# VH-VL binders against C2 domain-containing protein 3 (C2CD3), part 27

Target 1, 169 residues: C2 domain-containing protein 3 (C2CD3), of Homo sapiens (Human) (q4ac94r1171to1339)
Amino acid sequence: SSGLLDVGLRYRRSPRTAEGVLAARTVSISVQIIRACGLQAAAKALAEREPALQFSATVGVNASVTTHLSFLPQGEQRRTHPVACSFCPEFSHHVEFTCNLVTQHCSGEACFLAELLEFAEVIFAVYHENTKSASDIISIESCKEYLLGVVKVPTKELLIKRSGITGWY
Below, E stands for the ipSAE of ESMFold2; O stands for the ipSAE of OpenDDE; V2 stands for 0.75 times the mean of E and O plus 0.25 times the DockQ between their complexes.

## First folded at step 19 (VH-VL; framework fv_ficlatuzumab)

Design w02 (from u04 with light chain Y53H; at its last look DockQ between E and O 0.12; V2 from the best seeds 0.00; counts 0 for: pae O 2.2 > 2, placed apart)
Fold by ESMFold2, look of step 19:
Structure w02 (fold): chain C 169 residues (1-169), chain A 122 residues (1-122), chain B 107 residues (1-107)
Amino acid sequence: as target 1 above (169 residues)
Amino acid sequence: QVQLVQPGAEVKKPGTSVKLSCKASGYTFTDYYMHWVRQAPGQGLEWIGQINPSGGYTKYNQKFQGRATLTVDKSTSTAYMELSSLRSEDTAVYYCARVPYGYRLFGAFDIWGQGTLLTVSS
Amino acid sequence: DIVMTQSPDSLAMSLGERVTLNCKASQSVSSYVSWYQQKPGQSPKLLIYGASHRATGVPDRFSGSGSATDFTLTISSVQAEDVADYHCQQYYNWPYTFGQGTKLEIK
C-alpha cells in the first residue's frame, strides 16, 4: 500500500560515559514531516458523509499534521502549520522529542527501552480545517477539524535501523 | 450508528476478579483509542487507563496499576477490562469510551458506553 | 496528578438564564480540556473539546473558553433538558483527571 505522508525518523540514545550515565536515561527521536500527497482521494471519500467538505475536496484542503508518540501523553503531540488549499502540501517540518525513560521502580533502562519501543508507534494524523471568514469567526463549525488520514510507524524499526527510516507511508 | 455496548451489571465478592466487556460497532475499531473510566455511586469520574487497539500499547492510572488489565479482541471489535483483587471500594459504574485521532479532539471521549454497574459485596 | 477543581458544586437556575461553570487545573493543561454533560442515570456526553470547540450535535447555547489553568463552560439560555451533572476533564497528561462535577438544577 502506498503512503500518504513523506517522513523521516531518527533515534539517538545518550552515550554511557561517566557524565553520560545520567544522560543515558534519555531518548531523542527526531521527526521530519516533509510532504503529503493523495489528499484529494481522502477528502472526496470523507465528503460522501461530510457535505461541508465537498468544496474543499474539489479545490484543495487546508492540511496540517500532528505527531504523537504512543508512549507519551496527548499534551506532547506536535503540529505543523497548515498549508492552505492543496492536495499535495509541502510541510518541511522538523520536531524532536526528548523522552525520559527512567522508570518509577528499579527496572533497567535497557530492558524498559526494548519493551517500550518494541510495541510503540509514531502516529501522524493528517487533518483539514476550514478557511475562516469574518462571519465564520463567530461560528464554531468553521473551526471543525476533519481527519483525512492516519499514518502509524512502529518504533521498533528505529531499534534496527541506526541511520533512521524515511519514505512514504 | 456508532455505539459501545456494555453489559448492565455484575455482582462479585471481595478478593475475586471481574472481566468487563465493551462491544464496539459502527466504526473501524482500530482507528480509535479505547479508554476505561469509572464512577462510584454519588462520586465523580475516575480514569482507569487506555489501550491502542492496533498496537496493543496500554497506559494505566497508577492507582490501578497491577490490578487492571486492558485487552482487545480485534476480530470481534471488543475491548475488555479485567480488575483483580476486588474490594468494596471498587463498587462503581465502569464505562468504556473512545478517543478519535486528530488535533484538538485527540484525547476527548466522543462516544461512551452505557456503563456496567459492578457491585462488590460479601 | 493534575487536580481539576470545579465550581460551584451545585446551582439552581431559572429557565432562560445564562449559566457559567468553572473548572481550574492545578497546573497548566494548555487547551486540552473537555466538558461532559451527564444526565441522571446516563453516560457522560461530550459537549466541548479543546477548551472551546463544540462537539458535533451539541446545541449552540453551549460554549467553552479558557486556557492554561482556568476554564469555563457557558450555557447561554438554560433549558429544562439541561438538568445534569457537568464534568470537566484534562487530557494534557496522564493520568487523565476529571473535576468533581457541578450539578445544575432548574428552580
Scores: ipSAE 0.714, ipTM 0.862, lowest interface PAE 1.1, mean pLDDT 85
Fold by OpenDDE, look of step 19:
Structure w02 (fold): chain C 169 residues (1-169), chain A 122 residues (1-122), chain B 107 residues (1-107)
Amino acid sequence: as target 1 above (169 residues)
Amino acid sequence: QVQLVQPGAEVKKPGTSVKLSCKASGYTFTDYYMHWVRQAPGQGLEWIGQINPSGGYTKYNQKFQGRATLTVDKSTSTAYMELSSLRSEDTAVYYCARVPYGYRLFGAFDIWGQGTLLTVSS
Amino acid sequence: DIVMTQSPDSLAMSLGERVTLNCKASQSVSSYVSWYQQKPGQSPKLLIYGASHRATGVPDRFSGSGSATDFTLTISSVQAEDVADYHCQQYYNWPYTFGQGTKLEIK
């Protein structure tokens, strides 16, 4: 299955108080998530394994998109608001990631953000939310989520053009 | 009652493999992530990995990459953790614990199994 | 990996005293910290999540605070039933990591 995820990537210099030598200066990476298309195919495919998705695969999914930069901690992941009952949701979502201009390589050496971005990925994951899920003891947002698809886009490509969804589950 | 049930103990020789089970009840099995955490005697807790029972997607602690395998059986609401190439240092209590789904992506373990004591000795 | 360091390693308090347990992260983990209580021979029990949110069923005497690198679990008035090991955990980045634990005893 395949679909389209309309996204954009921009860079902005962002002044930040130094938390250390390596964090003296930062860059803000702006990610725009505009819309997704073709989610029905992914939902139908998943519904073959998840009977709970049979209805949603017919009428529309409650879609949200997570965004993660591969070189940032998992906690920095962002998520759009859900768009209800649509196979072509419009998100019009904007998120900014603050990145240190200089960071530490896995080898312990100093590494510039430019070098990271040369090999980094922006990871988008599209989820369907089942609103009929049971609650839990720690959060009201305990609805079951189903992964519809994943897009891993090299940051170097996003600097050139917008990209579509390349992987569905 | 929400519950995660684990066997009490396993005894294995070095170099062998073990497959630990964790049976969930009292909640919808596929609505929560399942994690595995171990605790060596008198030590702190160590995270092993995560599995999404819904799709089977896994995330591992790199320390256990290649040795640990997480799986689930949705029909029986049971999670499994297989650990191969066992060493004496693998002697520990192994816990399964669930984590709720959510937009905030909680990483808190709200329910734990009783744990399985794995003893690896010659 | 993010290292979580708890302090003290152990402490003995009198009934009714205020108890303060500390957890320090090797780098900022924002508010992605949980605290667990583990009584002898039992599995851990969730007390606090998101650094400061009390889990359901947890007594009011337990509270969590902190952000970035320094976190605290406080028991306003320690009870006999609070004898346990206490663990902090970060879930800001993979792999999730725990502190070494703090043992709380009653004098």
Scores: ipSAE 0.164, ipTM 0.759, lowest interface PAE 2.2, mean pLDDT 87
ESMFold2 (binder alone), look of step 19: mean pLDDT 93; pTM 0.956

Design w03 (from u04 with heavy chain G107D I111V; at its last look DockQ between E and O 0.06; V2 from the best seeds 0.00; counts 0 for: pae O 10.5 > 2, placed apart)
Fold by OpenDDE, look of step 19:
Structure w03 (fold): chain C 169 residues (1-169), chain A 122 residues (1-122), chain B 107 residues (1-107)
Amino acid sequence: as target 1 above (169 residues)
Amino acid sequence: QVQLVQPGAEVKKPGTSVKLSCKASGYTFTDYYMHWVRQAPGQGLEWIGQINPSGGYTKYNQKFQGRATLTVDKSTSTAYMELSSLRSEDTAVYYCARVPYGYRLFDAFDVWGQGTLLTVSS
Amino acid sequence: DIVMTQSPDSLAMSLGERVTLNCKASQSVSSYVSWYQQKPGQSPKLLIYGASYRATGVPDRFSGSGSATDFTLTISSVQAEDVADYHCQQYYNWPYTFGQGTKLEIK
């Protein structure tokens, strides 16, 4: 199935005011998650295999979006607030990833951030949370949420554009 | 003033369950992850799990998978941790601690509850 | 799981001395390390995050350094109120893990 995720990316050096000034050797990648569209098609496609989604595929999904930079650790993955009962949810959420200009991610050797970003991806995953299971603990590991779609955007493209990108992959 | 308030102590028998509370105040409850960490007497800290208060999504230490259940009540800004099949080894101070939503590389537990002492004994 | 090993387990220092606490990760954790101070009978308090950034309200005498596997918390001039257990933590990967702690006492 197909859809559209409206996101924005900004590359900047921005000090923190409340928690301290970021070191000169850090960069902030700001990701804005604006809205999603076409989630009904995704839900309907998934409902073919998951009867529990038949109702949501008709009336609306409870959507949230995870964001992750491919070269950052798992702990850096973040999730939006869920938007209830919509196939075109507006999130208006911001995520900021602080990155070191120099890291040892490249086979234990020192690598510059620019090198990482050239081959890295921003990974967006859109999930549906079934309200019928609201009383249960929902975890990615428990598979109680449903993946509607994934967007993988090369960071090199985002850096070239500097802002705003739309897509569904 | 930002606070996480926890009950002082709980005493339980082995094999039973306990549900610990953590009431948040002084900040927007849904703008922070809530983590749970415990500390056995004279020991180091042990991470139990994380919950996203906005959606209830959780991440658990595999050691506690199936035994620990994290929940939240947004209306009261309260986080809960239920631990089942209690053992004597579960005797520890249990802390809740917040972490801001994904705005930083430098995630850390910036505010802690005072902790609840759970004693599991026959 | 990533193992965080602190050293020494305990130390006693004189007032005004420079204190160095070490934390070693079993694998690279980049700069995703925090340090906490825990005074007797109290909950942990955040000192350092991101390996080298002081939390709000933390005295200048505290500093953190290190990357990858080796991390250090330094107290430039130890004070009486610094008596506490100190914990390092990695948040590079699940599960988050802590060191076993270092107990700092004053002679």
Scores: ipSAE 0.005, ipTM 0.588, lowest interface PAE 10.5, mean pLDDT 86
Fold by ESMFold2, look of step 19:
Structure w03 (fold): chain C 169 residues (1-169), chain A 122 residues (1-122), chain B 107 residues (1-107)
Amino acid sequence: as target 1 above (169 residues)
Amino acid sequence: QVQLVQPGAEVKKPGTSVKLSCKASGYTFTDYYMHWVRQAPGQGLEWIGQINPSGGYTKYNQKFQGRATLTVDKSTSTAYMELSSLRSEDTAVYYCARVPYGYRLFDAFDVWGQGTLLTVSS
Amino acid sequence: DIVMTQSPDSLAMSLGERVTLNCKASQSVSSYVSWYQQKPGQSPKLLIYGASYRATGVPDRFSGSGSATDFTLTISSVQAEDVADYHCQQYYNWPYTFGQGTKLEIK
């Protein structure tokens, strides 16, 4: 079995600025991380290989979600605050990525963001943050993050669906 | 047994092209970005670019002026780097290296191939 | 491009001594710095990522610290097998860049 992540993706161009100085148009990619469910099955499966998770797999995980666009560098990753002790966390979190409408490969080639979105993905990673307190009774020496699951959502439908992409993944 | 396997050496003449390979095994190929890094003899490391094997997106270092082309073959779990208009200055060891596909914050190049020595000479 | 500057360029140490290698970024890279060990004729090996996290299988005598622009790699008690070149790298923004390296030798 597996868990599910409820997310939304939206794409919107910024209008041309009324002020000078900025020559390039930008777009916003809005990512909503709404909630997850079914995390107990993931936590229990992982606990079979990682004893530090045995307690959390029974009582609840401290879940957080990272968001990464496949065409951005690692420094642009974003992360939610953790939601403590739940297998069905409600994040209600919004992240916004501002991108240039026309971008260039590092080797000098120009390309349009629309061409990148045809092949790009948004990657969500769900973690449990194990601590020496509420969720880590078994070991006071264990202070580690554990990957519960990864969700990849292709961005190509953003080019067609003006209202965006939403749903469970 | 995570491995990135590269051929040991290639010899090319200036003005020609080369296509270097990197065969991945022991992991899910589409769960990691593949990067290419080169090192001229006795010198430092230089990042060439990356490819996302899942969607084919590429990003290049501008220094290569459009000469580098990164591709993948998902059916063989193999990444390729083609370098055109070769010059003597391109003589270097070329490494492939992987980065996890957003699994953890701060992930870096955790596995490297053994490198291919490209020699460009007339 | 973000320039990564390592110091010293080379270093000779006695066994058991503490070694500190420095790496400075030309602008803030948050904690997106990694350190690699490279022995002659070999590929780089990841030692430290995220400025301070040890990679799997790396001995605990290796530690990393720093943030923003100033980073260090420390070897608490140098062993003979630690003879290598050491590279820092930023992966905060394009293009990813490496320092020029520090060569560590035993006297």
Scores: ipSAE 0.202, ipTM 0.706, lowest interface PAE 5.0, mean pLDDT 82
ESMFold2 (binder alone), look of step 19: mean pLDDT 93; pTM 0.952

Design w04 (from v02 with heavy chain Q50I; at its last look DockQ between E and O 0.07; V2 from the best seeds 0.00; counts 0 for: pae O 10.9 > 2, placed apart)
Fold by OpenDDE, look of step 19:
Structure w04 (fold): chain C 169 residues (1-169), chain A 122 residues (1-122), chain B 107 residues (1-107)
Amino acid sequence: as target 1 above (169 residues)
Amino acid sequence: QVQLVQPGAEVKKPGTSVKLSCKASGYTFTDYYMHWVRQAPGQGLEWIGIINPSGGWTKYNQKFQGRATLTVDKSTSTAYMELSSLRSEDTAVYYCARVPYGYRLFGAFDIWGQGTLLTVSS
Amino acid sequence: DIVMTQSPDSLAMSLGERVTLNCKASQSVSSYVSWYQQKPGQSPKLLIYGASYRATGVPDRFSGSGSATDFTLTISSVQAEDVADYHCQQYHNWPYTFGQGTKLEIK
């Protein structure tokens, strides 16, 4: 199972005014999530293991996309609004991640953003949301959303291209 | 004005369920994440879960997994939290709180409801 | 889960004094920390987000600082209306967690 996720990333300086110490030393990673396609194949593959997805695999999935920068914490993960009942959802979603020019590496050592971006990646995950399972308390976590695919894009490539990138999952 | 309105109090017996409401007004309901947080008497705050009102995506604190259910009614701009198998330890003020979609504010609760006091007693 | 530990548990200060509240994380949470003020009988109010950014409408006497594991909320000159419980929160990892709170009183 595979699909296509049309995304774009751009690197630019943040116009944000200084509200704190770090505000003056930030840049922005602009992420656009434009559209996805080929989600039916992924849904059908999942439906083989999850009968609850049989209907959605036929008529359309409720797709949302999470975006995560690998060097940012989980709390910074963003999610699109879901597009209902489509195998080719158009999101037209835009989000900006404000990043500090200087941060702390996992080793505790100070690290420049440029160094992080050299080895970092943007992780896109496409989910199907099963809203009909909302009343199932016992299995709500397992029934609410299903991972359709993941795209990992190295930030190094994004910085070089400075344009949209298409991914496969 | 931006406001989250919650009922004042609920009294329940152990083993029962409760569904708490949180009505949003003064802003676009679907543009913000909704969180639920509780506070036992004289204690700190405890995070329960998050819901995306636009689609219903949820994530729960594992402590409440299987017992808490978050839902929304977009037509009335109301968020709900149902908690089942109530215990005396569930006695607390339950807050709904919104989170803006934005860097460094995702996870920071900028607007809170006034809270609902849930008392679980036999 | 990440444990947030606040100190002190309570303190009493005189009007106009500088107040320092501490919050320590059991592991690095970068700068993803918020501070809340909770007055008696009220819901929490956001003071600081991103460790050092003041929320809208928050007086200048409040400031936040810190990174990784050690965070501080400072009131440069405490006022009578500042009597409240103060909570720190991390949103670096799921689940989000709060400190146990610090109670601030005026002598």
Scores: ipSAE 0.000, ipTM 0.575, lowest interface PAE 10.9, mean pLDDT 86
Fold by ESMFold2, look of step 19:
Structure w04 (fold): chain C 169 residues (1-169), chain A 122 residues (1-122), chain B 107 residues (1-107)
Amino acid sequence: as target 1 above (169 residues)
Amino acid sequence: QVQLVQPGAEVKKPGTSVKLSCKASGYTFTDYYMHWVRQAPGQGLEWIGIINPSGGWTKYNQKFQGRATLTVDKSTSTAYMELSSLRSEDTAVYYCARVPYGYRLFGAFDIWGQGTLLTVSS
Amino acid sequence: DIVMTQSPDSLAMSLGERVTLNCKASQSVSSYVSWYQQKPGQSPKLLIYGASYRATGVPDRFSGSGSATDFTLTISSVQAEDVADYHCQQYHNWPYTFGQGTKLEIK
């Protein structure tokens, strides 16, 4: 990997309402996307094949990060807003995935969230969005996403760590 | 170039099992999700399931739950789909397909194998 | 399961005509719809993703539109090489599902 992504993951059960009722529980998997660094090397590597990236590879990328929890469908994917013109963006972005503690497989069989987390991962994909204004006459194409890197963080440690998982990846 | 290579054909009797292979090349196999899709003759496409080659997590279409098993061999960059209790209705072309990264692209299939024709007949 | 219903089932067009293919979802899929072209004897090829974004290498005559439940694929000027089956797919929720396909022929 040429860049690093600073993230945090936490498992939160039924926040706020602690009045001694815990039936049909939901939990939150809290994801923080704090910052990235070292994106220039990735941008330069892509620019070797993508001439449209050569300017951004020298001055800074318009970075955004998508977050996907591996057992959730595409509709649950989340995205940060882009941070313009940087190789070390600060996102300071927080997202929560609300999950049932007991969920159903497509066959109707119950499945505990802990079973899913044993093999699951949070996938972070870092993109450059080349969405310059419409006055950029040399390209009228829609915003083109350029993948700078992918980070996968296994979720199994959430089962044993009270404070969650935090760090650079 | 990115490729998914599948055997051309398999012939099986009803009630037996088959294990179809899909050899990936030209990319890091464990970085991308793999899906399986089938197409009966003259019919539409039907999603069978997904596997994450890195952690082995799978999800199946309910129609195939209990009959289909997706696995991978990381050392050979090969995905497998096993289908048991075969019926004549399982006669179809079976594709493996890759999901690329890209915000709105993630979940669409950018690379397909050429497909394996499975024929199930007495 | 989210049912994807395509229309028409088939059509025959003259070269240079404009073609509109429809795909309707049984419930909202936001914009998580892809379109595939499948030429005879070949595997599907991605044309459109995210309802309206053209995949790399796909000619400009192909375009997509729609959101929620109603989606279209448009071929602005049909060419002989466009003879194929066209499939829509939703990837909003499990299981992922495809429409039954639309067969395009040239008269």
Scores: ipSAE 0.385, ipTM 0.765, lowest interface PAE 3.7, mean pLDDT 83
ESMFold2 (binder alone), look of step 19: mean pLDDT 92; pTM 0.941

## First folded at step 20 (VH-VL; framework fv_ficlatuzumab)

Design x01 (from v01 with heavy chain Y103F; at its last look DockQ between E and O 0.02; V2 from the best seeds 0.00; counts 0 for: pae O 9.3 > 2, placed apart)
Fold by OpenDDE, look of step 20:
Structure x01 (fold): chain C 169 residues (1-169), chain A 122 residues (1-122), chain B 107 residues (1-107)
Amino acid sequence: as target 1 above (169 residues)
Amino acid sequence: QVQLVQPGAEVKKPGTSVKLSCKASGYTFTDYYMHWVRQAPGQGLEWIGQINPSGGWTKYNQKFQGRATLTVDKSTSTAYMELSSLRSEDTAVYYCARVPYGFRLFGAFDIWGQGTLLTVSS
Amino acid sequence: DIVMTQSPDSLAMSLGERVTLNCKASQSVSSYVSWYQQKPGQSPKLLIYGASYRATGVPDRFSGSGSATDFTLTISSVQAEDVADYHCQQYYNWPYTFGQGTKLEIK
């Protein structure tokens, strides 16, 4: 298998209480990226196609995780700090996404966040950064980050579970 | 081999609707977003919208909102774009294109269909 | 909407010359920019993503640079097979938008 990612998702009221109207129209989705495990299999699989990863596939990857909410624009992505030389990195990362309670639906009508969450996903992408090749300024390929795996967590359960969603994915 | 296959051409009358298909093969259909882009003759590319095949979530260019409908059939790995109230200005090549998940790749169209030429004429 | 403006609209170069194509965003798009090559009668092909990362199978002569609002696609030594339209795209915010394209020809 390609490994697992331990994450948590929670609904929070917007901390922007001072902004009166805005606070009433926004909520925060809290995302916790706790740890990953079993990344060696993914690294080995990639190393078959990328010889530059053979060493890292043996000793450990430099892992970071990006978080994207499918109903937010691409620019809203967040990224963890990298954890060096590990197949079981511990990130202990927390990020909050501000979400509007009401947005525009495809029909042009108002769409509530609850409707979006029914079909939305939180997408986690685990990357390896090749630090050895990062020193090569001449080769863009040497500075590439390699995608080890992707985790998709449906947000529909946030509509039911006030405690949020937690677990390994 | 990864590929997206589209019909070659469609001819429609103004005011009617068309449903274009895009059949994916060579990869896990639900692991990529599917986007639709069109190109009028001699013009640049125009983004229509996207769908997440896994959950069915969609995002549309406001220009096409209410007129374009994106759907997928997971059982056949086929994406569909329906465009209603067709106008002559809708004459274009319509492409489906997949987008991988990822920090830098997310939003980049790495695989394209060959496109369907839609001609809207009286 | 974020407007992507390419320059020049068209370019004719001699074989082996260095080609520089520009793309300017109306607002910052960070590094969320892709470049595509489209040959006549064909679908676009991804060249560069994330402003500076070369897609798989893309020749080394192609490179991308830039951030925020100004982006560049460079062909170090243009070849006959490089005759095509080149499109830049931002995917920083919805709607995704493309430049108007640059036509590259060989003299």
Scores: ipSAE 0.725, ipTM 0.889, lowest interface PAE 0.7, mean pLDDT 91
Fold by ESMFold2, look of step 22:
Structure x01 (fold): chain C 169 residues (1-169), chain A 122 residues (1-122), chain B 107 residues (1-107)
Amino acid sequence: as target 1 above (169 residues)
Amino acid sequence: QVQLVQPGAEVKKPGTSVKLSCKASGYTFTDYYMHWVRQAPGQGLEWIGQINPSGGWTKYNQKFQGRATLTVDKSTSTAYMELSSLRSEDTAVYYCARVPYGFRLFGAFDIWGQGTLLTVSS
Amino acid sequence: DIVMTQSPDSLAMSLGERVTLNCKASQSVSSYVSWYQQKPGQSPKLLIYGASYRATGVPDRFSGSGSATDFTLTISSVQAEDVADYHCQQYYNWPYTFGQGTKLEIK
């Protein structure tokens, strides 16, 4: 089985209302990572091949979520702090990606952000990692991240819906 | 058993194109990024580009933009890299390599194919 | 492009000695550095990711450290099977780049 992730996405420009001028050349893509649920099924499935997860699959995982935009490099990824020992963690995490309204292709040609968002995704990876106080000393696997699930949310509706995209995925 | 299988060798003439394959097995193909890296004889490693198999989105090293094309066939769990306008300088071993989602591991190549030796000569 | 510079270019070590390999980035890459072992005639194999985390199945004699621009790979007690080229790689920003490699030999 699998779990679900409750997220929100919003596209926002912050133009100044100053006289007669288009404001910022940048926009924000706001990402809320609110909570997850149903992580026990994912943890149990993974524990069938990962003995280090046997205990966590019965009592609770130490969940974190990373997020990135498909058109940005790995260095732009963001992550929540872990929520210990839970199968339904509350993250209440907010992150903003600041993007240029007009970007350049590798070829040097200009490209509007809207064109990228037509085909882009926001990607979330939910993973377990033991805390240092729980298992840090005993095994190399205690330092390992264990992927519980991946959620991909298309960005195409961000430019149409001013209220953004929210829900469970 | 997770593995990436590539043909051992290809020989091509300058000015032609080649389409190299990489067959994935032992894991869910669309849950990982696929990257391509080459290594000229006796030289270092050079990143060519990446593809997200589920959506097909690609990013290329600018050095290869316009010559390299990455595609996937989800039904056969196979990634392809096509390189056009071949030159003798393209002689190298071409690797496919997998990148997991996650945190610290995201961007590292955790599984590599055996590589295909492409020889470009007249 | 972020340049990754490895040193030394090569070295020869006696069995059981401690080895330190260096990798320097031309700008900060945070901790997004991986290390690969490439034995003669083989594909690279992931040793270290995130600057300091061992990949599955990698012996504990291998360790990594560093952040920002300066990174090291340490082999605490070199064994005969460790004869290989070692590559560092940054995955902070596109294009991903590799160091030129360090060749480790047994003398």
Scores: ipSAE 0.697, ipTM 0.853, lowest interface PAE 1.2, mean pLDDT 85
ESMFold2, look of step 20: ipSAE 0.690; ipTM 0.851
ESMFold2 (binder alone), look of step 20: mean pLDDT 93; pTM 0.947
ESMFold2 (binder alone), look of step 22: mean pLDDT 92; pTM 0.948
OpenDDE, look of step 22: ipSAE 0.008; ipTM 0.611

